# VH-VL binders against q5gan3: the designs that were tried, part 5

Target 1, 136 residues: q5gan3
Amino acid sequence: MDIKMQIGSRNFYTLSIDYPRVNYPKGFRGYCNGLMSYMRGKMQNSDCPKIHYVIHAPWKAIQKFCKYSDSFCENYNEYCTLTQDSLPITVCSLSHQQPPTSCYYNSTLTNQKLYLLCSRKYEADPIGIAGLYSGI

## First folded at step 3 (VH-VL; framework fv_romlusevimab)

Design a4
Fold by ESMFold2-Fast, scan of step 3:
Structure a4 (fold): chain C 136 residues (1-136), chain A 124 residues (1-124), chain B 108 residues (1-108)
Amino acid sequence: as target 1 above (136 residues)
Amino acid sequence: QVQLVQSGSELKKPGASVKVSCKASGYTFTSYAMNWVRQAPGQGLEWMGWINTNTGNPTYAQGFTGRFVFSLDTSVSTASLQISSLKAEDTAVYYCARSDYLTEWGYYYGMDVWGQGTTVTVSS
Amino acid sequence: SYVLTQPPSVSVAPGKTARITCGGNNIGSDSVHWYQQKPGQAPVLVIYDDSDRPSGIPERFSGSNSGNTATLTISGVEAGDEADYYCQVWDSSSDHYVFGGGTKLTVL
């Protein structure tokens, strides 16, 4: 069974923003294994998302990017904006999963511009990340 | 109740134009993207592109720019494909199929509802 | 350019298990969908997001996706399963759908 989920602004803030970057307790191998375990518990499902992005910047700075953009990402059917500056980001990539509930992630730190999804129904607040900027 | 119903078969001469229609019912038309998929006789499925039903903006796969035009009439929940300057190699069954937009959690672009197909035959 | 490779044909005896593969570079990072197409009919989605079944699809249909290979598995194959099967992904690098070439399943 798979649940089709849409992240609203409040969920994006709690699940994709971590500033300053928090350390998880001993017993987790890598940042993402701790974060993804927390996230799945909070969302009350056993999904193993293949990729998840976490921004390590203040929420107010992230909100500002969405307030000034009218670009639209056709494939997401949502307003979106490319951040003006590179942001510190952790990329959580699914390495393997052991059904029914275990997901194992690789953690990669990077500093990149990204496409923020900005929902007009949520006061133009960020609701997700469409992807990282490739430079083209 | 959710269905896509396409217009009937077309027999055309080279150089003519054809318009294939796809009428949606049983769901909110603008909540799903509309794809066009071609299948030449005895060949596999070939994705032609899609149109955002909320914005009306089309995206064409390589090989389907120029002569092919995707359009919408949202007042009647209908998507259309127009092919100009028909060539023999355009002979195929053309399908419309809906898919979800990408989500923040993952990609769910399975085409869960398909039209019955419209056969377009181009011959002299 | 992203290409999905399927065997042109697979044969299986009734009641046995058929496995249809879909090869693609790092396809395990993508969501794979599978379609069944019978002669003269439109395709039918049988598996989406690697392993989920739409309502109405029998439990004997299952899917997996890891590394460079996705697999559609049909257990207890019935004559009615004879069809062409297509895998499909969204290629994020090109923002395009990609279909495999299709596999003709024959039930002997």
Scores: ipSAE 0.488, ipTM 0.824, lowest interface PAE 2.1, mean pLDDT 85

Design a5
Fold by ESMFold2-Fast, scan of step 3:
Formats: sequence, C-alpha cells, structure tokens
Structure a5 (fold): chain C 136 residues (1-136), chain A 124 residues (1-124), chain B 108 residues (1-108)
Amino acid sequence: as target 1 above (136 residues)
Amino acid sequence: QVQLVQSGSELKKPGASVKVSCKASGYTFTSYAMNWVRQAPGQGLEWMGWINTNTGNPTYAQGFTGRFVFSLDTSVSTASLQISSLKAEDTAVYYCARSDYLTEWGYYYGMDVWGQGTTVTVSS
Amino acid sequence: SYVLTQPPSVSVAPGKTARITCGGNNIGSYSVHWYQQKPGQAPVLVIYDDSDRPSGIPERFSGSNSGNTATLTISGVEAGDEADYYCQVWDSSSDHYVFGGGTKLTVL
C-alpha cells in the first residue's frame, strides 16, 4: 500500500487512443494481449488491470469533449463529461492471469458513449475513461 | 507516520446528538477519500458512506441519510460524523478509514488506514 | 444491492492452511479486498485488489478471485492469526462499498 500505481494524464493519448486501429506486434493472439503487453512494458508494471478501454477516434475529436466538463466524477476525484456521440471502443477484459506476470485478455469491439475524465473544468485535456454509458 | 486519530468514547441519552471526529496526519488529506464504517456490538462491518475530501461532497449508503452528516475541516485535516436524534440502535463502534480514489486506469487499493474507532453508547 | 457471502467460522490447526471464501455473483469481475480484525482493534487491510499484499503483511497471506468466489488463503497458520476476516468490494452499479458478513478464524 506504500507503493501505489498512479498514472499521469500525459500518457492517455499513447495508451488509450488508437486511430486508425492498428495491429499490435506479431506473436500475440488478439488485439488486447498485444496492447496490454506493450502498456505493462512501457510502464514497467506487473499489475494486470481488470479492464482497459481504447478509443478509435482522432485525438482532436476526443479533446473537444473536454472543452467544458459539465460533471465531476466524485469516485475518481476528477472532472468528467459524457460524450454526446457513440465512439468506437475496444474493451480489454482480463480473462485469467498466471503468476508472476502473465495476463490474458479478451478483446471486444463496441460503439457507445463513455465518460471521459478531464484534467480541469474548462479547456481541458482528456486523461482517462471512467466507464461506458450503460443507458444506450 | 500515516495516522487517523478519532475522538474519545461517548455515552448519550436517546434524542441527543453526537459528533465523532477523525484527524488525519502524515499524508495529503485531500488526496484520499474518507469512509465511515459502523460496527454494532457483536456484528460485522457496515459501510455508512464516504466524503470526497477535495470537494467536500458526501455520499451516504442507504439508511444513513436523515440523521447522519459527514463534514470536513480541511484546515486541520479532520473529517467528522454527526449523528442527530440518537436511538438505541445507533450504539456501535464508528470507524473512519481512508481509501484512494479510483484511478483512470481502474486500480483499486481498499481502505488501507483506519482510525482506532469511537464507541458511541446510547442508553437511558 | 450486491451481497457478499462468507462462512461464519473456519477452524484450522496450527501450521496448516486456512481458506476463507467470499461468494458473490460474478465476483471475479470485482476487485476484492480483505481485512483482519482482532478483538477490540480496528480492521487491518491484509489483501487488496484480489491478490496484492500491503507492505508489512506476511507472505503467508494470499488471495485469489475468479468466477463467483474469492478466497483468502493463510498458509502456515499461527495462533496470532485468530481474528475475524472480512471481504469487501466496490460495487460500481450502486456506487457503494459492500462488506461480507465476516468469518471467525479459530486456530485449534
């Protein structure tokens, strides 16, 4: 508990935006196994997050949603906004893991609205995804 | 040292009010949420709700809205629980416990630091 | 609301392995935390995020979580491990933390 993994907003573009959607390094089965392996290597982290979202849309289009953050996501202690448009998203869901470091993911492509976490209330940058909109 | 220190035990009559305080030290107060957890005699842990220490906004579990108030004094890194119109069934040990906010990457850390507990006894 | 089910008690001989279960519908999709509470004391976090150990918690404590059951495993049980153990999750559908009913571990 002394060491907590806290990821800064500066990597959101690199780790959660992939447009147009590309194939990750050969030798992996499934999009998410490649992406999550890359992400853990880049962050030098052995954790297997249970869920990770990747948006397949231009960065400029995503940034526009955080122009005005009309909500505050108390659970995340961050400003947030619901995208008014459905976006193409890959959901990476942890299937199983084998200690010490192996993580295996299912890849699901979907199209729906989501809650973006924004760095501040006005003229903000996207820093993460709080979740998908369940009312669609 | 990271610590949460709670106020001392209280003996109250039905209908009175009580305020339990929880003073944080050794960390940035506003970087962690503060939870309140109740434990009735011989019973398990019951989550009452939490307060965002940065915004001051409380969230109450079902059954803990009308008579229970979570508040903060950020200048002294203290969270407080006030219970009004005390009833016999409010007799319990009340704990404060910090938790990390959810991360944009979906990590969860649990309640890693707890106060020592404040016993509130309601009897006539 | 979401419900976590624990056995009320588990008995184990010294030096053996204790397993305490926490049942919940599709609990494998939740992050499970475990707390140890000794008589008259505040709870202590012993496992967070299914299987991670806080600093200071012995390697004898481990956790797993899959399907409908999460498990706290204590190997080489010592008399000092006698306590009540609680599982806990954050339920994002209700925005509530949920505790299990607790399991009393007795070392006989």
Scores: ipSAE 0.544, ipTM 0.820, lowest interface PAE 1.8, mean pLDDT 86

Design a6
Fold by ESMFold2-Fast, scan of step 3:
Structure a6 (fold): chain C 136 residues (1-136), chain A 124 residues (1-124), chain B 108 residues (1-108)
Amino acid sequence: as target 1 above (136 residues)
Amino acid sequence: QVQLVQSGSELKKPGASVKVSCKASGYTFTSYAMNWVRQAPGQGLEWMGWINTNTGNPTYAQGFTGRFVFSLDTSVSTASLQISSLKAEDTAVYYCARSDYLTEWGYYYGMDVWGQGTTVTVSS
Amino acid sequence: SYVLTQPPSVSVAPGKTARITCGGNNIGYKSVHWYQQKPGQAPVLVIYDDSDRPSGIPERFSGSNSGNTATLTISGVEAGDEADYYCQVWDSSSDHYVFGGGTKLTVL
């Protein structure tokens, strides 16, 4: 891991990039249940996130999209860009939560464009995902 | 202390224009979005939209496009709501309220600080 | 557009527990926030992100959110808790905040 990476991009790399895609043991009941268990250990709180996106591509390929950000995502107050190419993505969506702390996720593997959040307009690092391309 | 202070009540005739101001203090103005919320007499809260305080770009909810304008004066940490061509149906209390911007790991989308409200009465 | 449904009123005896519901299609996938509004006053955030309390809000206030229903729970209700309560979510499909219609809590 690059120790000079900004906190935002380092967290994004650690929590939203998984390449090549890891296979969790059968006991985890699917990809997202395994991944989200790991993530809850790394997040600042123990909440069960409602939705989480994971990109299955090399960091260098993803980083290139933030070389120039052609738009600004107002809701995030961050620069953003639509990826030129479709990327393999897993969408983890919370199915249900059972006390005391169990979170259960649906895993959907898809291949589509996404809006990538970038730390600045030029020569930036990816720091998050604003959403998936709606097909417009 | 973190607070939002709004301008005083307004009594207007139909067809007039009104400008409601909301002055922020105690925090970095551009680090939070500013929302506008309307409450007609005896009715619930209606979200009108928000303005990005860093870019100045407003987003209006359906039904608040056209006669309603959100603006900023960042030099004095103030957001403003202007309503043109006032109608009796615009009679309401108008609130400003700040909210955090969306973050990849922050699921806090609530409005934690509110102005005291500005009553706008439109009558002939 | 996304719609949140609240009962118009809830009555509770002093010292008992009040439960105010907020119904929405798959609301369990959204973060729900709750506001308290007393007559002539601005709303006050009492619960954010389903179940978290802002500083200064008593532990008597708690929240939950699952499936199609979010719930604000107020234990040991006091006369001072009489107010209108509103739930609220961010609807990512429309990029809009959405408020419920409000529930008037009456302490007998």
Scores: ipSAE 0.368, ipTM 0.786, lowest interface PAE 3.3, mean pLDDT 85

Design a7
Fold by ESMFold2-Fast, scan of step 3:
Structure a7 (fold): chain C 136 residues (1-136), chain A 124 residues (1-124), chain B 108 residues (1-108)
Amino acid sequence: as target 1 above (136 residues)
Amino acid sequence: QVQLVQSGSELKKPGASVKVSCKASGYTFTSYAMNWVRQAPGQGLEWMGWINTNTGNPTYAQGFTGRFVFSLDTSVSTASLQISSLKAEDTAVYYCARSDYLTEWGYYYGMDVWGQGTTVTVSS
Amino acid sequence: SYVLTQPPSVSVAPGKTARITCGGNNIGDKSVHWYQQKPGQAPVLVIYDDSDRPSGIPERFSGSNSGNTATLTISGVEAGDEADYYCQVWDSSSDHYVFGGGTKLTVL
């Protein structure tokens, strides 16, 4: 296990998996605003990402998808796989109707297949989410 | 320090082939993708495609399949563009430019380092 | 294919603010990059990921991207800013980079 692979997996586990889905106090103005505020604080990053994905499933259920990770996503320069199961996921998207500096997010809860980034070809750890499966 | 240096200008006849090289220095060659961008005289920038410098796999834009080949020689940190069966419409300045790969966070980086350009003129 | 629309030219007096627009369907959902190209030279990245500046690019260069329009803003314009400016995005539906047609900025 490479140290880089271990760190990538740990960040993914910490920032992109939330199971069972937590409820933020009303002062946070919804799920994604609470989560993104926590994420920026934890990483000491004041940047406002346009989109962030959060999976609401146990780690063991997600980890299994990278067991047979034999596809390579050239644009990410990482191995990847399409989850064969739809997963509950929250999409946090930066609002176009608020100042970008406010980091205001819209929350969309959905159930979809997704493209999962994996740390290596086989017997790998999940390290990120490349996107959602649209059927096209 | 970080730079891309391209081969010199070329004057070719229709039907000939040309190979433009792009030598990288000052950074880890395989950590960045290499893009090829064309600019015809008096025209704008046109993305031709890119090559993954770690895997060697090229991706071509729709108008650049067939006659255009992207290749690498990682031992000398060089990317190359070969154009076969040259046509007058291939007359342009060809640029190589590096870009970072997408991150697990979905961040998209622009092309931050460019070669100086190689002028290819096709005339009879 | 995805299309980015830029005005062919923008004119501004020295010291004033220039705004160059880049139109695209739902471009606010994409990351926009901006390049400056002076005659006979290679392009230079001046803004990446909508609003971030590379090292060495003056603070008077800024960017925004919302809805269907991205904007490059150059405050306190100097004669040396005269150049062609190109916007650029990654189109995930085609897995291709797309450039706008370019805008010639004339100072004075």
Scores: ipSAE 0.431, ipTM 0.803, lowest interface PAE 3.0, mean pLDDT 86

Design a8
Fold by ESMFold2-Fast, scan of step 3:
Structure a8 (fold): chain C 136 residues (1-136), chain A 124 residues (1-124), chain B 108 residues (1-108)
Amino acid sequence: as target 1 above (136 residues)
Amino acid sequence: QVQLVQSGSELKKPGASVKVSCKASGYTFTSYAMNWVRQAPGQGLEWMGWINTNTGKPTYAQGFTGRFVFSLDTSVSTASLQISSLKAEDTAVYYCARSDYLTEWGYYYGMDVWGQGTTVTVSS
Amino acid sequence: SYVLTQPPSVSVAPGKTARITCGGNNIGSKSVHWYQQKPGQAPVLVIYDDSDRPSGIPERFSGSNSGNTATLTISGVEAGDEADYYCQVWDSSSDHYVFGGGTKLTVL
C-alpha cells in the first residue's frame, strides 16, 4: 500500500530502469506522463510524486556500482555510492495537478553521475536513486 | 498507540548540565528518525537536528554543535538530548518529534508525532 | 542556507477564509508541511506533502504549493483555529529541515 515500504531491487528495476527506452502509446503527452501514469496504476497510488528518475542503461551495468558502497546516506537510512560514469537518465518533474489527482510531468533527458542507493555495503543491488551529482 | 513521552521540566543554574529524554512507544523505534526542536519563550520553532535511530549518527544544525549531544538507548526506545554548560539563552521548550527517512520515490512526510515538550529554565 | 518567509500575523473574522503564505525560492519544487501550535501545546501536523491531511484534521484545512509560494487555507474559520502556524520543508542541498518564522492567526 505504502510505496515507501516497497523499496527493493525488484521495485527499482521495474520503476527506475528503462533500457532500451520505450515509447508509450500516442494517448500520452511525452515520456514521463506515460511512465508515471503506468506506475500509478501498478502501485494503485493517487499521489503525484514531484520528481522521479529513470536510468536508460542495462541492469548489469548499474549493478556494478553497488559492488562496494563507500558511503551511508543517513537521510535515506541506506548505503549509497556515486556512479563513476555519467549515465543517460530521464528526469520526470511534476508540472501541475488538475483535478487534484491528475498528474502532468515534464520530461528532461540528461547524462549525469548520480548517487545510487544500495541494499548493503558489499556485493549489493541498486534499490534507488538519492539524487544527481551537481558538479566538481 | 503511537506516542512520544518526554521527561519533566528542569530548573538549572548556569554552568549545570541537563538531559532531556524522549521515550517512544507503539511503533518500531529504528524505522523513524528522531528530531529535536527548540522554542525559546515567545519565539518560533527552531530545528536543532536529528539522529538516525538505526545507526545512532547525529546531525546538528548550525548553532547546536559542541554543548548539545543527541544519543539513543534502543533497548528502551529512548532518545536523549544533553545540554552541557547551560546558559540563560538555553531557556526554552525542547521537543522531540519523529519523521520518516527519505525515499528515492519522492515521498516526504513531515514530523507527524511530537513529544509534549520539556521546559528547561536556566536562571540563578 | 534556505529561508522560508511567513507573515508575522493574519487576522480573520469567524466563518471567513484565512490564507497563510510561506515564501521560498522555488518552494513549488519542495514538499511543504504545515503545523498548528496552540499556546502551551506541542505542534500538530495539519498538512503534509503540500496538500495531504493527516487523519483527524478537518477538511476545512487545505494546502497548495507552486512557484515561490505555498499557502495554507483554512475555510469557515472557528475560534478554535486561533494558533501559530508554521511551514516547513526539507532542504536537500543542506540535508536539513527548515521552519518558517511562524504566523499568528487571530480570529476576531
Scores: ipSAE 0.495, ipTM 0.811, lowest interface PAE 2.1, mean pLDDT 86

Design a9
Fold by ESMFold2-Fast, scan of step 3:
Structure a9 (fold): chain C 136 residues (1-136), chain A 124 residues (1-124), chain B 108 residues (1-108)
Amino acid sequence: as target 1 above (136 residues)
Amino acid sequence: QVQLVQSGSELKKPGASVKVSCKASGYTFTSYAMNWVRQAPGQGLEWMGWINTNTGRPTYAQGFTGRFVFSLDTSVSTASLQISSLKAEDTAVYYCARSDYLTEWGYYYGMDVWGQGTTVTVSS
Amino acid sequence: SYVLTQPPSVSVAPGKTARITCGGNNIGSKSVHWYQQKPGQAPVLVIYDDSDRPSGIPERFSGSNSGNTATLTISGVEAGDEADYYCQVWDSSSDHYVFGGGTKLTVL
């Protein structure tokens, strides 16, 4: 149970947090092509995810948002919270693919509020991103 | 092994109520959402809504609020659809179908397991 | 509400390739699922997440999705493939599933 929470949080930290933002890896065209290639290797999956978010903020700052998860995201079946602060985010959007092996991504840097998925209602760890807030 | 079994056909008069049940087996009931899909005679598939099987919270598509109620009995892994004040236009085959919850990595799943369907006929 | 547009019918000769389209605004940003429904039967998921096949679905079935059009491709069409085919997406902006109107595939 507690172990499951820690594993989810560690995966989120490894795959969706990059602070300070690095040029990774140098052999690729654009930030997202390098990052997504790394992720596909780590997840042992040939799928090309449509969208992936990377937050460029300290882990400690991100953790504070899940202290009290005041909402439940029914479609994810997880607790969630809207960040009260805008965060620097890279959006990796699938541009095109040549099945089964090649995925090509656009990299967009933005500053947005987002919905964080949290492992539980109180004293939770962040485990993912449900989406970006665009209501303003 | 994984299956959804629905209750039998119903013949009702206008103004009556009907309850269609959908019993799940072969998997952890609360790990999948349950969808309701309607198909009127000779028409296409129409999504009515879904219910979170862990929280019990229903979500209805536009046009299916009011007379339609989704419910659960998790002790027997059963989801139910109740339709009140039946009208002729409610005549249709009603399907239950499971779908996985969305993941934080953006993986999506279709409705991979369907009930056999329950025919509801409303006539005078 | 988000709308998916399918041709009402497609005809194909046995052994040839059938292509069934599903049009939607920026559908390439969504995950598309495809269902096969034979008369008197419940729908069967034949493609999920644009191009993945469930266990038991022949390799003749494939899918693609980009821009404003998703496509279900059935190669070496057999008489038993004759059915209605429906595309479907989850529309995150409205928080619901949307089905296309369906395409009747006739093998002649």
Scores: ipSAE 0.546, ipTM 0.832, lowest interface PAE 1.8, mean pLDDT 86

Design b1
Fold by ESMFold2-Fast, scan of step 3:
Structure b1 (fold): chain C 136 residues (1-136), chain A 124 residues (1-124), chain B 108 residues (1-108)
Amino acid sequence: as target 1 above (136 residues)
Amino acid sequence: QVQLVQSGSELKKPGASVKVSCKASGYTFTSYAMNWVRQAPGQGLEWMGWINTNTGNPTYAQGFTGRFVFSLDTSVSTASLQISSLKAEDTAVYYCARGDYLTEWGYYYGMDVWGQGTTVTVSS
Amino acid sequence: SYVLTQPPSVSVAPGKTARITCGGNNIGSKSVHWYQQKPGQAPVLVIYDDSDRPSGIPERFSGSNSGNTATLTISGVEAGDEADYYCQVWDSSSDHYVFGGGTKLTVL
């Protein structure tokens, strides 16, 4: 297997999967503010990402979706698939920032189908999230 | 050196066709998308679409379907734009521009390398 | 379709600061890129991802983006900065890049 696939799936697992969903203590300023601060530290990146998705489901269930990657997401230049099931997702959306150091996020918990990025066409591992299915 | 070099100016009559080429060098051709951007005389930049250099799959902006065709020759790291049934309104400078694919984190880096432009004039 | 609005022109005296705005509905949720185009030349990327500078672009170029307005700021303006400036975003709902109409910066 490719080194890219190993690194990509590992990062995805670490930064975009949180199951069971962690509770933060009372008085802590929201789920996403804590998570996004952690991510910036781990990625050694001072940027404030505009959006980040976190899936609250077992890794094995998420991996199963990439066993059949029928689609190709041209924008990402990666294979992708729409999840057959709605998944519990936290959407972290950038609310405001005071560059370069302070990022403030809204946390939205939802249940939606989503587009998973997969490392290859068949028998692949998930490496990211391309977006949420809007279904309207 | 990373660069995009486009073919020379074209003067065409209405109804003719034209093919503009864009040769890439100094980087891995398939690692970046190729965008096409048009600029009519005295007007702003207008995005025409892009082609995935790995898959060869083109995406056209509204208004640029039918007569406009994006293609690749990966053996020579060249992207091409063909315009059929030329109209006077197609008179413009046509640019190719390299763009990043989105990362798994949704990063965009814009179009960082541009061709010098190809002037296409459609008149008598 | 998503629309970006720029003022058609901005005038500034040499050495002063120019501000070029790019208006769009909830543009603060998008990544904004800025291009400089001098007469007879191809555009040059001067700011990407709201506020980052490509290698070779002077520090006097900076960007910001929040709410409904993104701004390109050029401090200590020089005669050589006279150009058309375009903002650009990727519209994920249509999977298309969108350019603003452009702003002509005149250095008097």
Scores: ipSAE 0.460, ipTM 0.824, lowest interface PAE 2.6, mean pLDDT 86

Design b10
Fold by ESMFold2-Fast, scan of step 3:
Structure b10 (fold): chain C 136 residues (1-136), chain A 124 residues (1-124), chain B 108 residues (1-108)
Amino acid sequence: as target 1 above (136 residues)
Amino acid sequence: QVQLVQSGSELKKPGASVKVSCKASGYTFTSYAMNWVRQAPGQGLEWMGWINTNTGNPTYAQGFTGRFVFSLDTSVSTASLQISSLKAEDTAVYYCARSDYFTEWGYYYGMDVWGQGTTVTVSS
Amino acid sequence: SYVLTQPPSVSVAPGKTARITCGGNNIGSKSVHWYQQKPGQAPVLVIYDDSDRPSGIPERFSGSNSGNTATLTISGVEAGDEADYYCQVWDSSSDHYVFGGGTKLTVL
């Protein structure tokens, strides 16, 4: 995951929280193609991220996980925590891209625990996702 | 007006069965989970489980499997609790209560609307 | 299994502040809900998600949740606040709600 995933909580809320999960518009080839197009426009970035996560849960519930953020994720230079609960998540995985203009994504809906990035140690706000918990 | 109305009190002998009903009104029945909570005389609140009103799938707390059955009749917005082979230890007030379950995160919400309770007394 | 611990009773004089605690391992990471139950009546939700009030609940009721202790605070206590109070959380590891044992608030 790149530096862009370490954005502030306002951007994290806007780009990675979608609750209740909305239907994608007719004409898109799936949920992630519509979302990632929107995200690239909003961030004024032409990159095609290889992976993006969207959480389908109330913001209040997500905020609770960073209340006890006492771990530090060196790779992100941020505090982090493993969610105690499995969360409904859409995983957007880059399938292929046609330079310079088009990114194509696969959408996978899953229910997993994840590592949240938090703005500080204890009593923090969620600011990103470090990854999913695989169990091993 | 959002409300849950339960059936009247029951006096039963050991070994009998009882069915407690809970009728919802004033909201979309299938948008909220229905919980069952028991309170024995002079004791605290004990969660028995819930039923997903959209799918009909029940979840029972440990200790409430076997003799206890949660069911629905969505056509009349009613949830029911049936207890078979009644024992004296089943004597309690039984409450139904709704909680938000619109998503898998409904468990973060409190039970905001409660039925008035149904007293079930089991005696010889 | 997850257990919530409440004091069995709390006494307070009218007009003073009552504090009812709810102890649980890492309870601050969970959303705590509080219920008021008067004799012969169904419980009433007075606080949800740690600190939010349902419509119709007086501003005198407030909540907090941090570490291993959640607290229901009732300021300017009135005789009508005399009741049993229960805390509650959802335990995702066992997929069930857990209630505390209840606290009887007596207004002297």
Scores: ipSAE 0.000, ipTM 0.529, lowest interface PAE 14.4, mean pLDDT 81

Design b11
Fold by ESMFold2-Fast, scan of step 3:
Structure b11 (fold): chain C 136 residues (1-136), chain A 124 residues (1-124), chain B 108 residues (1-108)
Amino acid sequence: as target 1 above (136 residues)
Amino acid sequence: QVQLVQSGSELKKPGASVKVSCKASGYTFTSYAMNWVRQAPGQGLEWMGWINTNTGNPTYAQGFTGRFVFSLDTSVSTASLQISSLKAEDTAVYYCARSDYLREWGYYYGMDVWGQGTTVTVSS
Amino acid sequence: SYVLTQPPSVSVAPGKTARITCGGNNIGSKSVHWYQQKPGQAPVLVIYDDSDRPSGIPERFSGSNSGNTATLTISGVEAGDEADYYCQVWDSSSDHYVFGGGTKLTVL
């Protein structure tokens, strides 16, 4: 276990950062079906998350957005910041499910500003994505 | 065990103030948000807002600003609702209920633990 | 503000299946929770995240959520299931919890 990378940051790095963007093995119908299957296995989760975001940018670039975060997202009980730059993102949205065993996702690649959740426990590392910025 | 215990019923006159308390036990108070839910006689459940138990910052639903104040005393794991300048339309059962903070991974547990409710009656 | 629509009442005979609907625009993209409230009592969470049951809730309670309709299904209905049922979601656009108007289930 690497104590310099909090469990939240490690999970975020593993499950929400994919750079350079990889292709999943044949047998998966699209990027998100492969990723979400992997994610559910890692989290030991039988549920189908409604939405998941994957950032296609280097970890060190994402870390810098949290370095000076002063805003607090009350509903997440975490510090947060809006990225100054748009980032390449894959949006995984649940299409349909047969609980608990089958989840099917649509994959949408986009370029968006987003709200990062930033842990203040150690080095203000990113630990999640609160949502995408819609621009009013 | 995990429970929320609310203060007893109140009978108040119009223009008075009331303070309803909600004492938590059996869990880490600051790890869960505290919600307030109102139910007028014969009516449905109405979400009034919530308070972050870690920061003490309240969020009020539309219609519950001004006269309604959410507060905390973390030293005794208690959340409170104060209603000022009481009106007859404030007659209702007021519930506190805990909920987990939002999570990216899609786990939302709803309001899993509720207080027993506090009846506030406003009559002249 | 986001609105959830429930039928005001549903009647069902003992042993039959009751279905209580909760309508909302694109509600299938949200997590739906269901509460049971008996007269004079606090609400009890019976389904969370569309279809999951809290410990102690009988398996005859189940939920589904897709498109514009979420449904609470109670199979083998018992007299003790007579209660008001409320659906609820978190509306991320307003950062508010929203309750449906409630459905009175009568077992007769």
Scores: ipSAE 0.446, ipTM 0.807, lowest interface PAE 2.4, mean pLDDT 85

